# VH-VL binders against C2 domain-containing protein 2 (C2cd2): the designs that were tried, part 23

Target 1, 194 residues: C2 domain-containing protein 2 (C2cd2), of Mus musculus (Mouse) (e9q3c1r45to238)
Amino acid sequence: EPDELRRRESDTLLSWILTRDSWGNQWQAAWVTALNYEAEKRGGPLRLSFQKDPRPQSLQLTVEKVSSVVKSTQEKVVICHVVGETLQFLVSAGPASATGSECQLYDVHLSPFHLKVEFHMEEKREDIQIRWSFTHVPETAIKIQPQAPGEKQALGVNMLSEALEDLFKHLVNAASPSVFLSTKPTQVKEAQSL
Key: E = the ipSAE of ESMFold2; O = the ipSAE of OpenDDE; V2 = 0.75 times the mean of E and O plus 0.25 times the DockQ between their complexes.

## First folded at step 11 (VH-VL; framework fv_patecibart)

Design K7 (from F7 with light chain S92Y; at its last look DockQ between E and O 0.03; V2 from the best seeds 0.00; counts 0 for: pae O 13.2 > 2, placed apart)
Fold by ESMFold2, look of step 11:
Structure K7 (fold): chain C 194 residues (1-194), chain A 125 residues (1-125), chain B 107 residues (1-107)
Amino acid sequence: as target 1 above (194 residues)
Amino acid sequence: QVTLKESGPTLVKPTQTLTLTCTFSGFSLSTSGVGVAWIRQPPGKALEWLAHIYWDDDKRYYPALKNRLTITKDTSKNQVVLTMTNMDPVDTATYYCAHRYYDDSGEYTGAFDIWGQGTLVTVSS
Amino acid sequence: EIVLTQSPDFQSVTPKEKVTITCRASQSIGSSIHWYQQKPDQYPKLLIKYASQSFSGVPSRFSGSGSGTDFTLTINSLEAEDAATYYCHQYYSWPLTFGQGTKVEIK
């Protein structure tokens, strides 16, 4: 029952952290940073630039599976497999030599999406490191739509949808975003029923 | 601060050609990502887009009216001109020009963010 | 041509109540829709861009939602100054089109 109890405690902490506004606010920034790092590292003739999406994006995840690994009396890692309904990205795409105005904006949706989320907790640390990666499953649909088809870019660009989808998949699968969240005791609330 | 102002005749006879000028300030129509459009609104009716001109002089027209419309710009005068031929009483409307900003930042893409005050054009014998 | 159909055409609403205006596109347009407010004898003003993003200076009671073909403009708590006609506008493809408008009056 000790393993079950640890899992239930981890689920409670995970739910609190994932629904906190501070975590949700950092979610997009971490994705954008990690994806742009992978895009620059890859290089090549087609450049993607991931943008902060000003549209509201729900960050509601359902936990499918939780496990925990105790590395020492001072270190614990909780690994969660989560699923969400829709993950959205705003992506600028164009030739590698392009300026921003020479690129075209795309709305990219993943539905459903699956993530492997790792929570690294240390007794002496004042924060929790949260890392995640995309888990590709065959039921995940990727929809790539230009924001305004037929709209002119400053210098224009011609791109193949298949090439964009393949590049996007590569970058998402390669990215491993992370954030550090504060664990200050005065900001921790007990679970309460409604 | 971006501003636009429509000018031209307020009364036009059927079959005549209407010429409207949009004079603007606070932006240059030679700047990438900027456009100006003409939109009209018949009294008590909905907005209708008529024409659009991009910074590089590329132009778009509402298809049903394309043979009657001409949009041009004079970047040195900060003006956009709309010409509409063969006016008819059904063309009686308030005519607006509007600023349109295009960039890949995700801000204001395709929005008419600043409008002129509009000018009512009446087509009557 | 993408046709935008708004509903209702007219709505008379008690102050402080919620107003909901819908806009249906004849094909999927992603999130490429804007909302405008036009008060009597005024030019239209941009309210909501990109389906859901408030334009600068727009009161927080205005919000937008939707994607694909169905979009909603919401006024959470109607104020007297909100009496106006509201238009949706798509920029997904040429020709640019507007909805027919929804007139909102104070009861």
Scores: ipSAE 0.020, ipTM 0.595, lowest interface PAE 6.6, mean pLDDT 80
Fold by OpenDDE, look of step 11:
Structure K7 (fold): chain C 194 residues (1-194), chain A 125 residues (1-125), chain B 107 residues (1-107)
Amino acid sequence: as target 1 above (194 residues)
Amino acid sequence: QVTLKESGPTLVKPTQTLTLTCTFSGFSLSTSGVGVAWIRQPPGKALEWLAHIYWDDDKRYYPALKNRLTITKDTSKNQVVLTMTNMDPVDTATYYCAHRYYDDSGEYTGAFDIWGQGTLVTVSS
Amino acid sequence: EIVLTQSPDFQSVTPKEKVTITCRASQSIGSSIHWYQQKPDQYPKLLIKYASQSFSGVPSRFSGSGSGTDFTLTINSLEAEDAATYYCHQYYSWPLTFGQGTKVEIK
């Protein structure tokens, strides 16, 4: 019973952390980085670039079904379900040979999303690296639309839209975003820059 | 404290290969997320990114120069090496190595927070 | 590649005056832009990150704004020590690119 209580407390704490706006921001940033990385690695005839949607997002995240395994004193794996209403990205897409002006910017919306996430936490010197991946991606509705319908649609934009959805799914599954949590106290000067 | 220092020849003849070494301290290329880039700047001109290497040995090159560039790392020596073949006077520049930065929140910024002092490489016959 | 075009290329400014430098991207890059300050015979130093966030140790007189394609670096009250060349930089996509630079001199 005491161990169960401790686990519940830990789960509650984790849930709380993961629902913080600051974490959400880092979460998105990490995804953008990871997606860009995977997109580049994949290569192909399409060039994709991801970025956060600067528009306000309703990121109401809930964390469910938290479980954890301690692999070592320095390594912990946490599995949980992350549920949210909408996740938004901007994606620039175009032929790999195209100039920047030939790329089309798309709004990408994931709604709703329910993700089974595995967090791999590892102590790295003075930091803790948190890496995660989707272990299960249920059917999430992906809506892709040009950000500016009036923009000169490059030839093949419609084809890009359809292909983009599949590619996006693939990239999301392949991506392994990570963040580093510092265990060092933040200096005042650094805090002021936040 | 992160420090980087470029070393190598300061004079190269046309068609020869330039080899520059970046020796760094304060971080390790064995650490996940860490990357080192080479950036050059011709005298009085703008900055030009050349290459980047990650902790996992993943590499990126400037496309127009990709066939001439090779970036490698020696983690045990805290060194990153850039080779550039078929040097031309147009390649005369100050060459910098730089550390890519992630902020205190753990966000990969894609920015270069710490640079070496740079080394001027002149290509001349 | 994404082309960053700065304006102006050069400006001479009296101390305490406001300095405005613009950077235009050839395509929308959200906020994936950084600003660097390079003084003579020095390496570029990170000044502003993510278009509007000051890097550690940067004086409050420096600020950045913008999103999408148009970005601005502002020095609210120019100090003598601010004489430098400023570069915008994008990390939105490979290859990484820089603006051509804006040289700020003190009158």
Scores: ipSAE 0.000, ipTM 0.531, lowest interface PAE 13.2, mean pLDDT 84
ESMFold2 (binder alone), look of step 11: mean pLDDT 92; pTM 0.938

Design K8 (from F7 with heavy chain T31D D57E; at its last look DockQ between E and O 0.22; V2 from the best seeds 0.00; counts 0 for: pae E 12.9 > 2, placed apart)
Fold by OpenDDE, look of step 11:
Structure K8 (fold): chain C 194 residues (1-194), chain A 125 residues (1-125), chain B 107 residues (1-107)
Amino acid sequence: as target 1 above (194 residues)
Amino acid sequence: QVTLKESGPTLVKPTQTLTLTCTFSGFSLSDSGVGVAWIRQPPGKALEWLAHIYWDEDKRYYPALKNRLTITKDTSKNQVVLTMTNMDPVDTATYYCAHRYYDDSGEYTGAFDIWGQGTLVTVSS
Amino acid sequence: EIVLTQSPDFQSVTPKEKVTITCRASQSIGSSIHWYQQKPDQYPKLLIKYASQSFSGVPSRFSGSGSGTDFTLTINSLEAEDAATYYCHQYSSWPLTFGQGTKVEIK
C-alpha cells in the first residue's frame, strides 16, 4: 500500500510535468528533431523533412504504470505508459530523385496514442539529458493527408502516402528524442511556482 | 564548450595521400546523435562537404570522392581522421572539421555550429 | 545531388540598406536549409537554421524565409560588420550541399 501510494504520487508528478506547455513544446520539438535525424541518417528513395505543425493542438498526456531503475548516481531509467490524444507534424515528402514539383506537404497525425516509453535520464555537466524511445506502439493510428489536397492530387499521391506512412512508422520506432533540462537556477524560482 | 582543431600536413604532393586529424573537446563521439564532418573550401570558392561520421560508426561520403575518402574516429582520443588518396592540385583547399549542432534543448538542427579554424592544404609538386 | 543556387553572386550595398539573398534548391527540401555567414579568414558561422529560425546571438536584422525550393535571407539594415559571404546549406538529402555563396560588400 505504501508503495502503491508512492507510485501514484510519482505518476501524478510525472503526468504533471508532461502536461506542462513548456514540456509539450519541447516534446514536439524533440520529435521533429529526432525524426529529421533518423530520416537523414536512413536516407532512401523518399526524402522527408519534418516540422512542427503551425497549428499545434494542445498536447494532453497521461502517464501510467511508472517504474524506474537507477543505473548510477547520474543515470536513471524510467519506464511508463504515455497516453495522448494527438501529435501533429508537417512532413515534406517526395522521391529523392524528384523535382520540387513532385514533393508534397503532408499533415501527419498520431491519434490517439498509447505508448510505452522508456526515459533515459542522465546528468551531463550542469544539465540533465532526457532521452526517450518508444518500446511499444500498439494502438497509435497514423493519419497522413496532403495539406493542400486540391493542388496535387496527381497520380501517385496515394502511393506516396502509403510509402510515407510505412517510413514514418519506422522512423517513429527508431527515433530517440531528447531534451536537456537545465539545473541552473533561474531568476524565477520554478520551485515557487509549484 | 565545443572546440575542434584540424591538424596535418599543409603541403602534399600530387598522388600522395592526405591525412588530416580533427581533435575536439566539449563533446564525445560516444554520445548518441553526435557527428563530425569534414568540409573543404578551395581558395575563393564555395564550401564542399566531404564526409561525416556518426557516434555509431555510420559514415557518409561525398559520392564523387567516395573512393578516395576514408573517415574514422578514435573516441578515446576525441579525434576524427580523414584520409584522402591520390591528391591533386584541384584538391587544394582549406579543410574544416565541424560539429553538428544541438541546441540547449537537445534539438538536432542538422547544422554545423562549431567548426575548426581550418587548415590550408596545398597540393603541389 | 541537390543543387543550391544563390542570387546574386555579389552585391555592394550601402549601410542601412536592405539586403536580400535568395537560394533556390533544385528540388523541394522543405525547411531543411541553413544559412551561414563567413567572414574573411574565418570559418562559416551559423546564422539561420530551418530556413527562418535565428541562431543564438544573431542580430535581429537577420531573418530567413521560404520553404520548398525558394529561400531568402534578409538583412533589414546592413551594418558594416555584415560584410561577408553568405551560404545556404541543405541537409535534406545526401550529399550535403552548399550554395555557391553570395558576397556582400559595403559601399
Scores: ipSAE 0.000, ipTM 0.540, lowest interface PAE 11.2, mean pLDDT 85
Fold by ESMFold2, look of step 11:
Structure K8 (fold): chain C 194 residues (1-194), chain A 125 residues (1-125), chain B 107 residues (1-107)
Amino acid sequence: as target 1 above (194 residues)
Amino acid sequence: QVTLKESGPTLVKPTQTLTLTCTFSGFSLSDSGVGVAWIRQPPGKALEWLAHIYWDEDKRYYPALKNRLTITKDTSKNQVVLTMTNMDPVDTATYYCAHRYYDDSGEYTGAFDIWGQGTLVTVSS
Amino acid sequence: EIVLTQSPDFQSVTPKEKVTITCRASQSIGSSIHWYQQKPDQYPKLLIKYASQSFSGVPSRFSGSGSGTDFTLTINSLEAEDAATYYCHQYSSWPLTFGQGTKVEIK
């Protein structure tokens, strides 16, 4: 079973890439950017604005299914299905014409979540492009909570959370964020001493 | 490294159709959230946004000119094409294409961060 | 459509002095505004994004402020190379619009 062993080695490599600091430092910004673009493109009376969460978030991902697609001798694409346990977004919501004081900040949690992840490798490039998109599955639970709920806001949040959930689902299903990760070794000049 | 370059005729007669090509490198219009816009500037006047195309071929046009403008892309050639019909001397301007996408901070900013050098199009008899 | 009105249309300013340029939106746009610099015979360059964030490589003498309908671009110590026309640009809603521009010259 040499082909099975090669597939298991590639699964381990892809999982390792998705746990590296270079990925960890870029995925949230790329996702927030893609989601805000989709919000701008959609428009409408209710507007969502995604924000980078200053709290560190470790995106714990498991690679489930892998296929390799060779497009040409100069470009190779690897596609995999990835599952994560918990994902959080920080979202500001309000009428499209609202000022900052009329917008409410929400924590949105997804658990579990599924992604389609594409690794694009080109022969003449010294980086790889990782592009991903949300995979809608029924078991994904979405929880929306205001960060600073008032008593009146809590009642309004129940009705608004269904509208926010529908809009949030639309935006995440439309977004396809990407990052470029360098394949070149980084030079380290600082002395290491103990 | 993102670059854009405009090409096309520099002289057009009234009533003719203008076709401008924006050739770019360093990005793909297959990437989500990326767009290319056309913006013009008549001599001595302000910037005027004309058209925008997204990676998914969704398109936006300046309303007063919508019936005269068509924006298309060819992803395989890294090109965006603007067509403007029924040209008139008032359409004499420098035409720019510009790249638009959000920065890596994840904040909602769709700035025109990289511009082509522009091409002056003169409409005269 | 959202109209952006800049003030003044023109300034002649002594080097090293402070320059202020205002941009007023016809309705609230939150902080959804960018500022561009265009030197004579050049293409525009991005200076300030999202009302107050400097774009990469922009000198620290440039700053932006404001929210809602009133926004300001400030050059805290004008240099000769800053002679240019400055534009505000809103992206709160379609169509995208620019202000009419503010031309800054060295006295």
Scores: ipSAE 0.000, ipTM 0.529, lowest interface PAE 12.9, mean pLDDT 80
ESMFold2 (binder alone), look of step 11: mean pLDDT 90; pTM 0.925

## First folded at step 12 (VH-VL; framework fv_patecibart)

Design L1 (from C2 with heavy chain R100S; at its last look DockQ between E and O 0.02; V2 from the best seeds 0.00; counts 0 for: pae E 15.6 > 2, placed apart)
Fold by OpenDDE, look of step 12:
Structure L1 (fold): chain C 194 residues (1-194), chain A 125 residues (1-125), chain B 107 residues (1-107)
Amino acid sequence: as target 1 above (194 residues)
Amino acid sequence: QVTLKESGPTLVKPTQTLTLTCTFSGFSLSTSGVGVAWIRQPPGKALEWLAHIYWDDDKRYYPALKNRLTITKDTSKNQVVLTMTNMDPVDTATYYCAHSYYDDSGEYTGAFDIWGQGTLVTVSS
Amino acid sequence: EIVLTQSPDFQSVTPKEKVTITCRASQSIGSSIHWYQQKPDQYPKLLIKYASQSFSGVPSRFSGSGSGTDFTLTINSLEAEDAATYYCHQSSSWPLTFGQGTKVEIK
């Protein structure tokens, strides 16, 4: 019972951390950075460029399977699995040899998604490093949709979408996004939620 | 079953660089929480921690020897390598690699639950 | 670094007698102390983790206690096979450190 209680408390704390504005604001940026890095590294005949979606994204995340690693009394890593409903990316895709005008913009959705999340905590530091990786599960659906399908692209859209899906799947699995989150409450609302 | 085995030269000349390899089985350094450390023991003396490497490639060194030590991992080969430069006769010791303990409940400790047999390294001209 | 001082350095004990080994830390380390047994020409084996938790497969005659700076390893009834050197180890802070060891011999 004590262990279960501690686990519940930990889950609550982690959930709270994942709902912070500082986390939310860095979430998409971290993905974009990591995905672009992997895209560039991989190369290939198709070039992908990820960018921030100006549309607000609500992160509804569920924390599961919390574990901890004690490196010292001053250093701890907390590991958990996070489940989310929808992960959305905006990606420009085109031939590697193509100019910017030949690229098509796509909305990419992953639903549901699973992440492995690591919280690196050090007492002497006032921030927490959060690193995560995507875990593909059989139930994860990938939806790719052009934002502005042109009439001329209609016949090739399906083939391109399939190729894009495979490439995207690879990149998402390879990506290792990270953020640094301040441990100090910056807003009164955040302090009240503790 | 977790097993570790040290390999490398057993005789090193002064000022030369020692390279030891720890080959392990029964666990992976890709697993969160896993760590491997090097610990040495001069003949008839106490144990001395040297270095530690974690699954996330975090590395720790004994401060007095930090400039001489390098620890790396090859996850695909299940190997951890320790390099120690500028060897001296005082560095003569049995060198061990060890696995960091973690329990089935998901809590990982700083204790060393499984050790290699150790390899005696003698530094002599 | 945290210095661990064991006492005594050496004990000669008759079988079935109680053995007590002390480890003192230079600063408080909570319960982050571990005990190892090392027999001649063998690698150290973990006995006790975090001051009082017995490791799997360790005989019940071995026990650990203490918190803060003072820790004790106890062998309730010494067996001939218990002849070894015992080390305490702290994992509270870097660098990791060990005690100087306590050698236990059988009379």
Scores: ipSAE 0.214, ipTM 0.710, lowest interface PAE 2.6, mean pLDDT 86
Fold by ESMFold2, look of step 12:
Structure L1 (fold): chain C 194 residues (1-194), chain A 125 residues (1-125), chain B 107 residues (1-107)
Amino acid sequence: as target 1 above (194 residues)
Amino acid sequence: QVTLKESGPTLVKPTQTLTLTCTFSGFSLSTSGVGVAWIRQPPGKALEWLAHIYWDDDKRYYPALKNRLTITKDTSKNQVVLTMTNMDPVDTATYYCAHSYYDDSGEYTGAFDIWGQGTLVTVSS
Amino acid sequence: EIVLTQSPDFQSVTPKEKVTITCRASQSIGSSIHWYQQKPDQYPKLLIKYASQSFSGVPSRFSGSGSGTDFTLTINSLEAEDAATYYCHQSSSWPLTFGQGTKVEIK
């Protein structure tokens, strides 16, 4: 069918966009930014601060399902369901009354992780706005371990795990830098919208 | 190019309700981390933050004015609206809307990087 | 509410001289301080964000420093066009607050 061929061509373009280094690196920074914003906004029993791992991370993403929606003559949205094997980051956590020295740094891994990624395309624009959110899936495991040599009681880790799950539930409509469509793969021009 | 522009009445009477609209372009208020704030400046006086609305519809108000202020947005029209009830001559000021953003460092700053030109609202009998 | 106190309230300075403006916070705010320039009858313009990061297009003669409670805006060589009122602004805690302003005039 002509519809199947058009879908395969669209899937190839979307997969290419998602595997580009510039998007992947900037998405990780945007993700940490979104978590810090949500943590400050919601508050709660823990003081949380998130950091991007300063080392490069390899995000091997698999596109699972693709669907498209024409919202108007000038706007089209493509929705992808994406799964990745492991996402890792650092979080500094302590009681809400802590002012710094009482916070401890934890290494956190999500495996597997699931995203809903939306590509928003406007007829006359050369860029694509990307929106994303975590998909809540029971199979996602959160592994937490303290970075410091000192031992931590399990209650602290349980409390952190609950706080993280609460934050993930509220990460919706997060955005990434725009990506320009180009026939050459060597460079991607980006327009950051705020 | 990011721009913001304030519009609304320039003269109101005491006890009336002021409604100001901020119309913007060059950004979307559905983008994560983006916010729009209202700040006022009485003639010859300092800047005073009034209210903030974020992409996820989180709203913040200056506490002393909380019962008088309402901030809303219409993302499809690129507009943010501020309503302030029970106006008083002491509320005479230039009212600005301003954009706030996350920077590339990944840390929330809350800086107001782009401002509207402002609109003077005079409250007098 | 975090009070920001600027010093001095007013400076009259000869061209090419160094201008120093301080901002003191009533509580620690880390580096969550920002500086704005407002010329007469104009809207404010961002100069420095997050204590020391220069905003795009701002002349290099403007710089910021400090952390915790004590912050400084410096104009290394004052130009005539720098006559303005300067404000600090904190984004560490709600409500967001501004300093009272420092007016800089050319002698």
Scores: ipSAE 0.000, ipTM 0.441, lowest interface PAE 15.6, mean pLDDT 76
ESMFold2 (binder alone), look of step 12: mean pLDDT 92; pTM 0.941

Design L2 (from C2 with heavy chain R100I; at its last look DockQ between E and O 0.66; V2 from the best seeds 0.00; counts 0 for: pae E 6.6 > 2)
Fold by OpenDDE, look of step 12:
Structure L2 (fold): chain C 194 residues (1-194), chain A 125 residues (1-125), chain B 107 residues (1-107)
Amino acid sequence: as target 1 above (194 residues)
Amino acid sequence: QVTLKESGPTLVKPTQTLTLTCTFSGFSLSTSGVGVAWIRQPPGKALEWLAHIYWDDDKRYYPALKNRLTITKDTSKNQVVLTMTNMDPVDTATYYCAHIYYDDSGEYTGAFDIWGQGTLVTVSS
Amino acid sequence: EIVLTQSPDFQSVTPKEKVTITCRASQSIGSSIHWYQQKPDQYPKLLIKYASQSFSGVPSRFSGSGSGTDFTLTINSLEAEDAATYYCHQSSSWPLTFGQGTKVEIK
């Protein structure tokens, strides 16, 4: 019973950390950076470029399977699984040889998504490094939709969509986004939510 | 069963670079909590920790030797490599690689539960 | 760095007698002390983890105690096979450090 209570408290704390503004603001940027890095590294005839979506994203996350690694009295890593409903990306896609005008913009949705998240905590630091990786599960659906459905997209949309889906799947699995989260309460509102 | 084995040259000349490889089995360095360390022991002397690498590629070095040491991992080959530059006769020692212990409770600790047999490296002109 | 000082450096003991080895840390390390046994021409073997927890397969005659700065490894009844050098190790802070070792011989 005490162990379960501690676990629940830990889960609550982790969930809270993942809802912080500093995390939310860096979340998408970190994905974009990591995905673009992988896209560039992979190369190929089809090029993807990830962009920040100006639309607000809801981060409804559930924390599961919390574990910890003690590296020293001053260093600890907390590992957990995070499940979310929808992960959204804005992606420009086109031939690698194409000029910017030949690229199409797509909305990509992953639902649901499963992440492995690592919290790197060091006493001497005033920040926590958060790193995560995507775990594909059979129930994860990938939806790819052009932002501007044009007449020209009708005949090749299915083949392109499949190719994009496979490429995206590879990239998202390979990506290793990370952010640094300040341990100092910067906003009174965040402190009140504890 | 977890096993580790050190390999590399047993004789190194002064000022040369030593490269040792630890090949292990029974665990993966992709597993959270897993770590591999290098420890050396001069003949008839005490144990000295040199370097440590974790599954997340976090690295730790003995400060006095930090500038001479590099530790890397190849997860796909189950190998950890230690490089030590500018070798000196004082660096003559048996070099061990060791596995960091973790328990079944989900908390991982810093004790060395399994060691390699060690490899004696002699630095001589 | 944390300095670990063992006492004594050497001990000659008659079989079936009690052996006590002390390890003192230069600063408080809680319970982050581990004990190893090393026989001649062999690699070190973990005996005790975190001051008092016996590692798997270790005979019951081995025990550890202590907290903070002072730690003790005890062999309740020394066996001939226990002739070895024993080392304490701290994992409280970087860099990891070992004691200078205590050699136990059989009379």
Scores: ipSAE 0.388, ipTM 0.750, lowest interface PAE 1.3, mean pLDDT 86
Fold by ESMFold2, look of step 12:
Structure L2 (fold): chain C 194 residues (1-194), chain A 125 residues (1-125), chain B 107 residues (1-107)
Amino acid sequence: as target 1 above (194 residues)
Amino acid sequence: QVTLKESGPTLVKPTQTLTLTCTFSGFSLSTSGVGVAWIRQPPGKALEWLAHIYWDDDKRYYPALKNRLTITKDTSKNQVVLTMTNMDPVDTATYYCAHIYYDDSGEYTGAFDIWGQGTLVTVSS
Amino acid sequence: EIVLTQSPDFQSVTPKEKVTITCRASQSIGSSIHWYQQKPDQYPKLLIKYASQSFSGVPSRFSGSGSGTDFTLTINSLEAEDAATYYCHQSSSWPLTFGQGTKVEIK
């Protein structure tokens, strides 16, 4: 019974977070920022640069496992392991000293994908920090396709996609994006009674 | 099997900076819920918690020493480093690093379940 | 800062007798207290976590109890190898603190 209550509570929390406008506005930018940080930190001859995709994308996540870490009476972390169907990134790739014309833009798909999602809560704060990272799954398929296909692209696509796949896997496994989301609803009644 | 080992200088002059390294095996600091703490014990005295760092880079320091302490981790090397500035003879102590407890349910954290052997650091004139 | 006060500071006990060590917190900490054993010239070892939960490999003669502000470590029948200093430690709030220790010797 305690495990069932904890799972239902966490499922409600996950659903609440995924439906917030602030989540929808921030999750992709936070991921792009974290991935670009790891790309700069790693360095090397091949440079990846992640871009926010203006095309609509919503994450549909299913909870697999929930646990928690109590750091003090005032601080708790809830950890959810979740699965998603498809995730897409826009990635620019080229030599480390490349100009824009030497970089090629790619669509990168992950399907399925697994995340560890951490909800960091402090009793006295009015927000929750959400931090997430990829987990290792052999089932995750990575598909890389250039956005500007042509005869030149066809000649090198297979070899470049292998190099991109390896580097992409490294960066996504290292990245840990985060956002802060407000826990308080806007008080219409309180605002109107000034 | 979890093990931790402290390393660094055993003799330090007053005002110098002490740097201690905790090297561990049998766990990863990338695992959620896991942390490493530094605790010291002056000769014949009680234990004093100094600092800890968790997997999520949450760092805490004993308030009176906060301006003298820095804790960092290198997850790829399985190391945690403590730096303590402006050493004084009163800082002479055995310094321990310890694993912060994490059970399979993700509950019952906060205990120091496995300790290193400790390293005596003497601050002389 | 939560102060943990242990009692007594020292006790000399006949083998096979019961040993009782208390730890009092300056404010409520629920059950977020842990007990350690430190033998001479050794590093500390965890005995009891969360007031009453025995750590792996700890002999059944060791037990813990209490909640709120008053906690007790009990050794039901003292063995020679139990001569050590015992510390309580709270994980309820920052900063983390230890009691001053209780030294137990064989009489």
Scores: ipSAE 0.048, ipTM 0.642, lowest interface PAE 6.6, mean pLDDT 82
ESMFold2 (binder alone), look of step 12: mean pLDDT 91; pTM 0.935

